# Ledger of designs, part 9: VH-VL binders against Integrator complex subunit 8-like protein

Target 1, 198 residues: Integrator complex subunit 8-like protein, of Dictyostelium discoideum (Social amoeba) (q54vk3)
Amino acid sequence: MNKIFGVKIDSQQKKRQQSNKNLTVFNNGRYLIYIGDIHFDRKFHREALRYYLLGCGLETAFYSDPVKTSVTNSKYLTFLSRRIFDCFYFLRAPMQAIVVSQFFGNLNQTCLVSFKIIQEEYYQLDTNYFQYIWELPLLEILLTTFTKQKDLKKIYLINQIISNPIINENNHPDIRKNFIKNTKHNFWKAISSNYLLQ

## First folded at step 1 (VH-VL)

Design r12 (framework fv_roledumab)
Fold by ESMFold2-Fast, scan of step 1:
Structure r12 (fold): chain C 198 residues (1-198), chain A 123 residues (1-123), chain B 107 residues (1-107)
Amino acid sequence: as target 1 above (198 residues)
Amino acid sequence: QVQLVESGGGVVQPGRSLRLSCTASGFTFSSYGMHWVRQAPAKGLEWVATISYDGSNKQYADSVKGRFTFSRDNSQDTLYLQLNSLRPEDTAVYYCARDYLGEWDSSYYFDYWGQGTMVTVSS
Amino acid sequence: AIRMTQSPSSFSASTGDRVTITCRASQGISDWVAWYQQKSGKAPKFLIYAASTLESGVPSRFSGSGSGTDFTLTINSLQSEDFATYYCQQLNSYPYTFGQGTRVEIT
């Protein structure tokens, strides 16, 4: 089981000496992503997710430091968000996947993948994660679907979010930016609690 | 299920151009480096080019450098290989392949391959 | 560029035989060797990486060994589905190079 790593440290270090890029100090985040990929390829999606989350720098959130927003500022966020999305999708956690799709950096992609998941996995949507949606077009997709399903509870919850003046009005840019920042922070804190410290 | 599907091959005269495409599904395409590998009829495998997950780093075999251009569109989960100034020796089946690891470090292996698309350069 | 030389170029064998294919690098490549299987008309399928680590789902009759410049792929008891061409590849440095291939054929 410990040989799950699939990489030989000595061979890797010797290989690094042969490339100009290998002069760069090894980053623990890169290593954790690589180990996550090994688990993902073996269909160990929860273990893969754990390594990806550690690679985002969320490890210290639970030990002593205030919860950091490093994952939202990470240069790894673009590709890690897609890896984390895949993990949640295969773990049958569609609402977490939909929230993570907001980190793709392309709102059209976010809406397309989320619409498909909402259609396919409607009855598995965990309403506790609705509070972490900040993109208005995504909220509108959810509202439209819940209206078609005549799901009064979910309609109410999404309307509560949409009616927030910070989200749907031309508010002060800094207020909206800080609200979204705090929403992202709270999401990753919840995910770390549920998936890293179980 | 990981799938890679190549297209764009055909028969062309020497000096002409072709653009090959490879569409990816079943994985987070934007997270992986990718390769093109070719195989001439009744011959072995030849590595052609690599591209990093974000398209910022590219490497080419000496035989194609300056003639072939590798690119990717992460929004469409698609790879492109632009083949310019084609020569008879470029005749081959062209495969796209996924790089295990890639971008920041050397590859470990090519874990998934497409079915290939045939490029024939003849007069 | 690092040259990869396979031997033999072809192998005539029967089911149940033990088949050994060798691959030699022109310079030291540590264990940065992968092995692939290619059946007629099909894309290559990866079998082994880091010289000796088997891909999940590959039968245990396949094994790899070696380090530095000399590498071997062994099929302990050849089955009918194993008749194919096998390639080694070095991933130590660009440009990545493949061996010329070893064709395992039925007699």
Scores: ipSAE 0.000, ipTM 0.432, lowest interface PAE 16.5, mean pLDDT 79

Design r13 (framework fv_roledumab)
Fold by ESMFold2-Fast, scan of step 1:
Structure r13 (fold): chain C 198 residues (1-198), chain A 124 residues (1-124), chain B 107 residues (1-107)
Amino acid sequence: as target 1 above (198 residues)
Amino acid sequence: QVQLVESGGGVVQPGRSLRLSCTASGFTFSSYAMHWVRQAPAKGLEWVATISYDGSDKQYADSVKGRFTFSRDNSQDTLYLQLNSLRPEDTAVYYCARVEDYYGSGEWYGMDVWGQGTMVTVSS
Amino acid sequence: AIRMTQSPSSFSASTGDRVTITCRASQDISSYVAWYQQKSGKAPKFLIYAASTLQSGVPSRFSGSGSGTDFTLTINSLQSEDFATYYCQQYDSYPWTFGQGTRVEIT
């Protein structure tokens, strides 16, 4: 029976630790994600988030580069984005959680979870993160809710984003891809500043 | 201690539905992706579906897409497979199985824990 | 989808024999291969992962080798409890696929 910080480690966790030890070069980010999982399982969401962000940052140069993974396993960032989503949700950062839901790779799920959060956590929606929404259906959900609430300031801010012609895909696909890439990069830089450096 | 127990199988007519369940015990269920694998009488193993640790990502075999729905309840340590519009070719023993992947990092192990299976027979 | 082909489909063997089962992938899957043993009427038992790494509790007479497209499961000295059907499985990419199985029968 092995322990980590006094906790019993089962055979599957031992295999994961052993596999990670056998990778000698460029395994730093995955190790940090593993530490994040330990904190997450213990409901230490802030600590888990910090390790997830640090691990992802090391792997992707703070999301300016795509994650280096085989084409046969394209789910690395998607799996992790769901854990990061849960961290933001439990830390009462609902707008950050809504932004992260765009990384799920399933727009229907993004809209369903975001709609629920917007309804339940309306007064906790930090408008500084509106600029990181690029999915038009999600922007429409936000606009509909703000219109119902007669929140003129939030209506104005969302309309500014919707008015961007890049958002509606009328431009060449490469322009939209670059816009989303830059939006993702800027989001993770802002989050790292707020959760790792402050 | 680590175990998976399936239930819900039975004999049904073509076009009917069944709901299979798989209860996990002895491990942190919410940390593992889970699979359903089936085996028709006297045939080999066929992967049916995968569900991520949190239920947000699902993969299905082409033969069952649109008919089968995979879900999980992490608070109850239980998997569900809803089988709709059943066909005779769906007749099989259905197994649930556990797999560990370090959050999609490519450090896969394979399916290390299997249930005993539950028999689904679709006949007229 | 990645097709996994096993050979032979079946064979007869005696206790004490060394037996080898081959598994071939239709494309490069690196070392993402698992092997399973299934006895009649039972659930599969996990034997090997990463092509060559033995699962804890599996007898040392079992071994795996290979990378890329060609993989082998070897049983060095066949015991009575080893008469079973063996399956290879790739976990490189979805959909996950199994070989058709190799049945090891008593001579």
Scores: ipSAE 0.000, ipTM 0.428, lowest interface PAE 14.7, mean pLDDT 78

Design r14 (framework fv_roledumab)
Fold by ESMFold2-Fast, scan of step 1:
Structure r14 (fold): chain C 198 residues (1-198), chain A 125 residues (1-125), chain B 107 residues (1-107)
Amino acid sequence: as target 1 above (198 residues)
Amino acid sequence: QVQLVESGGGVVQPGRSLRLSCTASGFTFSDYGMHWVRQAPAKGLEWVATIWYDGSNEQYADSVKGRFTFSRDNSQDTLYLQLNSLRPEDTAVYYCARGSYDEYFWGSYDAFDIWGQGTMVTVSS
Amino acid sequence: AIRMTQSPSSFSASTGDRVTITCRASQGISSYVAWYQQKSGKAPKFLIYAASTLQSGVPSRFSGSGSGTDFTLTINSLQSEDFATYYCQQYYSYPLTFGQGTRVEIT
């Protein structure tokens, strides 16, 4: 969406944003989230997701390629992660939901909800999203489940992720942090392309 | 460092008025929405009022609307809550609280990350 | 107005226990829930926002979960300093509302 992703914020808009920092209930991003919640309550989960993604778009560097000062840990992605998770779950996109659960800020909850989804929706797990899993306990849950199912292809794919030295905290903590940041950015770029632009 | 200090509480008879003050320090006061929250003895928390960073939009709980007036002086880093037509049920500790700032929305949300120690208002005959 | 209902109203526990407090909103409020801890004679302390995000400096034994109408605060292994009253608060819409509080007291 060119009006969201390609528009340069001019000096007047930038000044307006700075001077109106505490227009809380009518802030642009918060308003989009509010509209998303209205759609969610009506069970229009794809529309809700679209508004949630718009509310977070600028904070994820317009869901575009990473640039020096554009990539940030969006507090709104964490804040909205549970609602976005619900949208993907109800849209029957279980692998996307599992990826989003990593944004909860509570790894035990991430593992609990993901384990349940993996059991319920095994045959709907889109392997293209495996590349966006970075939490080692979650990778272990996936590996254990695929091993029990004797799913050699999925075992192989998860092992490729686990064996990546960058994911190993003991070897390269600073590099791991930057890799995860980039992985998060690439996930939201992919989701924006699939759900916001189409 | 970052702190809020309330003052102006006391004992007052029903129908009278009080003015509460809250002085902020250690942060850029004019960037934050501010709130008053009260707690009656041995009871829970009750939101009283909200004011935006520039003083332009005040919100009040129905129980105090028309009787209480919230204001701020950004040049002095001070909040005021004018309590008029006080009733016995207004007896409470009144807390000044800062709205949580969210840098990504360039605004605050209405959760309270910094609290003052409170000032006691007692309305009794 | 959005009504916030906590359960239980009080809970007797021992150090090392897992404590779970629930909070139910009368309508959908997404993840716009904060949790506070209040010790006797003290101002409330900010614990959690956005239903599940820990405030800086809050011990990792505290966690929050939920979305929509049902929310939970969990203390995984209760410590002596955790005996307090806990409040949930919605900030989805005005008027802002708190739950009635849950008192966690020593057995």
Scores: ipSAE 0.000, ipTM 0.451, lowest interface PAE 15.9, mean pLDDT 79

Design r15 (framework fv_roledumab)
Fold by ESMFold2-Fast, scan of step 1:
Structure r15 (fold): chain C 198 residues (1-198), chain A 127 residues (1-127), chain B 107 residues (1-107)
Amino acid sequence: as target 1 above (198 residues)
Amino acid sequence: QVQLVESGGGVVQPGRSLRLSCTASGFTFSSYGMHWVRQAPAKGLEWVATISYDGSNKQYADSVKGRFTFSRDNSQDTLYLQLNSLRPEDTAVYYCARDSGYEYLDWGSYEYGMDVWGQGTMVTVSS
Amino acid sequence: AIRMTQSPSSFSASTGDRVTITCRASQGISSYVAWYQQKSGKAPKFLIYAASTLQSGVPSRFSGSGSGTDFTLTINSLQSEDFATYYCQQYYSYPLTFGQGTRVEIT
């Protein structure tokens, strides 16, 4: 039997969930991640991705239900970001993988894996996801690569992002933080729409 | 500062007993599972025992089952490891360590690795 | 019990080197692997969990990878403070088990 991250419930948490409806969503999230890991271990990356996204509280509701983003601790999101990254990579969605690498919590690791993907999968980079890059070193890597490839369209798109005062020249830390928060939210909304709606 | 401090080690003859203690400070002790890990001189790490945050679940290495007893006092932020029927092969530095699972408390897993370690206390079993 | 086997057991390296340490589990353990650094006379320090997630406060030159049975710890541009013994550990099932350790020595 495979042991899956986030599915083990100790006696105290089990008692709380049985007596408190507010904990039901976390119980459901744990089992969705458990199912996701089973699919991931079996190389069913699209199914794994779907369950990971649902486990994060990202769902495109049918019949007017709201789209939600889980506000869980950073260790949880960091752990899942590597799994979600691997899912996108194996699904040949390299630009989505590069965006997700920004959630690793380690910028040098983000840049290293992204640089490798950009070299390997240059022609598969979906420009619709460029808008979800907020880390300046990563934007510089993209710009440098596109300049070497003489890809005028991609150079233009990345330069629009780099020249945004909120990202580069912002003198108000709160504005930059809110911009990044909104960028993250919009990314997960787009991913939810593209991978969960169906 | 988050800290664990072990005490109670010493030199004893085979068949004797020792009680090790580990005092925690700088974090909510009652929210974490805890481990004991030992290391014999010039050898690697060996897991000894795990105790859940409330003390209701305990796991022991086969080599110490029936001889060692793990317990905790959440009101005093202290762990205890009772070592009975000591053997020469129990000679080691004994570390207490915190399970890193607190950040996932809502997921109920206490087995994510060991993120805080004490300095260790030496147990020597020899004639 | 799940046996964790590290390779190499030891090797010599110089500051600035890239160091890679391998850990193999005797059965599939998904990503339930942690890595530790231990300096002479000191307690182990937590580096990585979930095979690839870097612990807060650990320098970015450390990275982990792998899933199933094969896992690696990489140190990019080795620093003087990195000469130590490194251990992998599985937390997939009890009993918890460590690798035998890999000692990184100065050349």
Scores: ipSAE 0.000, ipTM 0.432, lowest interface PAE 17.8, mean pLDDT 79

Design r16 (framework fv_roledumab)
Fold by ESMFold2-Fast, scan of step 1:
Structure r16 (fold): chain C 198 residues (1-198), chain A 120 residues (1-120), chain B 107 residues (1-107)
Amino acid sequence: as target 1 above (198 residues)
Amino acid sequence: QVQLVESGGGVVQPGRSLRLSCTASGFTFSDYGMHWVRQAPAKGLEWVATIWYDGSNEQYADSVKGRFTFSRDNSQDTLYLQLNSLRPEDTAVYYCARDMIYPGWAFDIWGQGTMVTVSS
Amino acid sequence: AIRMTQSPSSFSASTGDRVTITCRASQGIYSYVAWYQQKSGKAPKFLIYDASTLQSGVPSRFSGSGSGTDFTLTINSLQSEDFATYYCQQYYEYPYTFGQGTRVEIT
């Protein structure tokens, strides 16, 4: 039944999407998110992730178009952040999930869910993704946990990020904004390489 | 009735090119992703490539990447696979297959296949 | 790439037998496994998806099970039309990979 319903919706959206450039791009993204949700509801988290990333990627030309720098302003990123977070969590990618939580638009929620994941999945935290954390409260949670665990290597890595003057100091406001923008871009570029561009 | 029909196979020398076609009927072609799968004589199945419903995403097996090009014409319900720089190990029956829309990644409908023989 | 290994590569059976074919993935793939039947000289026929969901029109004597790395295809009462080669396939990630096939032969 769901397969028949999905086919009909896909056909209708494709007809609509071919009529207008700006609406076509927007509607194609919405369609991809919809298909992602269907897979997500069936617990096909990897398929859901692919569709979500494609929907997100339309706003950024798959994170590889040098002309487009709107990743930080993408409403698709804001909309998809919880779903993509859930996909990474269920795929046993907790550090990627923690990075994605920074896109929630609510720092208190970011800290709450990240703290829970850090406690539950400590030994699965991929240190290669530490470089994509920019929120100071989240870095402090990580540092506190690693200090409690006496994990000298992880303490060192987080301290390197915290000691970055761009992240830590209230200097020129545009410097921090540009750094965060580039960090977001590089994260999605890395994720797209691993999940879409193989 | 849902049907996929392949054509374009033949006998060619190494280094030459072929273009395979697959014509769809009995369903809305533009709503489905499509795949090419091959099978060498007396061997198993090998996935070759996939293309999304609108042609916006293509994936290739490493063995054919850079040599094969997948494309589709939704206005004519036709799928194409351009085979360049053919090698003897590309000898196989090539099947086109429809991507099941839900869950969206298994192959529910297959064509009869078209034989590609690369020999010198 | 994810390697799919089938066991056995071939075996003989009689009509009425219960037949079990196994498929093992080199890493966890949840339930993203499909099964296909291929008769000599014919295209593969889709049997099962999501490891255990039978495709419409496929006889109920076929069933699938498994999750993670270990999967099985079972035919409860083998019929003459079931003598064929069976393939498992993972669609968890690209490149999609098939098992090497299990040939079910008549005794």
Scores: ipSAE 0.000, ipTM 0.438, lowest interface PAE 17.0, mean pLDDT 79

Design r2 (framework fv_roledumab)
Fold by ESMFold2-Fast, scan of step 1:
Structure r2 (fold): chain C 198 residues (1-198), chain A 118 residues (1-118), chain B 107 residues (1-107)
Amino acid sequence: as target 1 above (198 residues)
Amino acid sequence: QVQLVESGGGVVQPGRSLRLSCTASGFTFSDYGMHWVRQAPAKGLEWVATIWYDGSNEQYADSVKGRFTFSRDNSQDTLYLQLNSLRPEDTAVYYCTRDEYYLGFDYWGQGTMVTVSS
Amino acid sequence: AIRMTQSPSSFSASTGDRVTITCRASQDISSYVAWYQQKSGKAPKFLIYAASTLQSGVPSRFSGSGSGTDFTLTINSLQSEDFATYYCQQYDSYPWTFGQGTRVEIT
């Protein structure tokens, strides 16, 4: 494993995927992951990120297309999210990486990797991305760390998020689902602006 | 089999305009970003402009921004560079070149000469 | 903009010589360097990318090395067809920039 939660594709698989470009019917989503992986393997993390973001955009219109969002391609999106996480981690964008970890579909994995990043990169945590955290266990990890560091500003910001009644598990599932959907859309819109559209 | 052919160069007076074209063949044009690079007589290479595979993003060197316009027609496998308000320092051979997935410029045309002279 | 400086600007060498051309970036560009060969009256030819990866069809006597700010192009056992000007280019950050070129003259 050369990536954190990513998978290095072998040379035979790369050759077979490259041959797919010559087929009569072209599949852009698969091709974008393939090209992104090539860039990542060469340690061109920003370029890899651009290709992965294009793949995400094609599948979901950045979570803004209701039809595309409702189509169950969850394994593809989870797979892509792990690759995007790896890119942010190596680009030293730890808060963006922590936000992306919420897309893994395994909350225990999300908490484990986020805990490590928070310990390693505390002073690199961009507070502008706190608004994109919706998982309560993750918010609790952040709050505990900020309390230990006596970081009053970050404690205040996280408490504002935790105090949001929509995030409370006792809320009707539809209200919480809609809030998370909008949060995901806003996050991908922000990331596209900063890393794809620059 | 990859071929890029530039045309449209010539001799013009300062302040005039020219339109350069580059016709691509031997590859799927719509899959590649493209660039224009120029070289003044007896001088080195200077990047002029970049355009993404779908035409959605364009970048220009500061020396040409506001005067040059880069565009592409994927249905015709053709690239265009509109040169406006030409200056003597724009005198150069203009090369059309293909982007190798952010790794460099892997194929180059033969170039077309633009001479801006009074 | 990132400035790319080549050395030497020109030199003469004999067939069979080992030739080294250096390229220095004004800031850290990791391995985002390409090398080009340009023969008199011709368009540039793509030689090397990612500092050390040889383009398909380029003779094995060419090699590249370096990372960060210092990069080297080496021609092991110079041939008569290697008479040309060589350019380095960075593609780490826009705008793309080239070195000023190194002219290799055979006798």
Scores: ipSAE 0.000, ipTM 0.439, lowest interface PAE 16.2, mean pLDDT 79

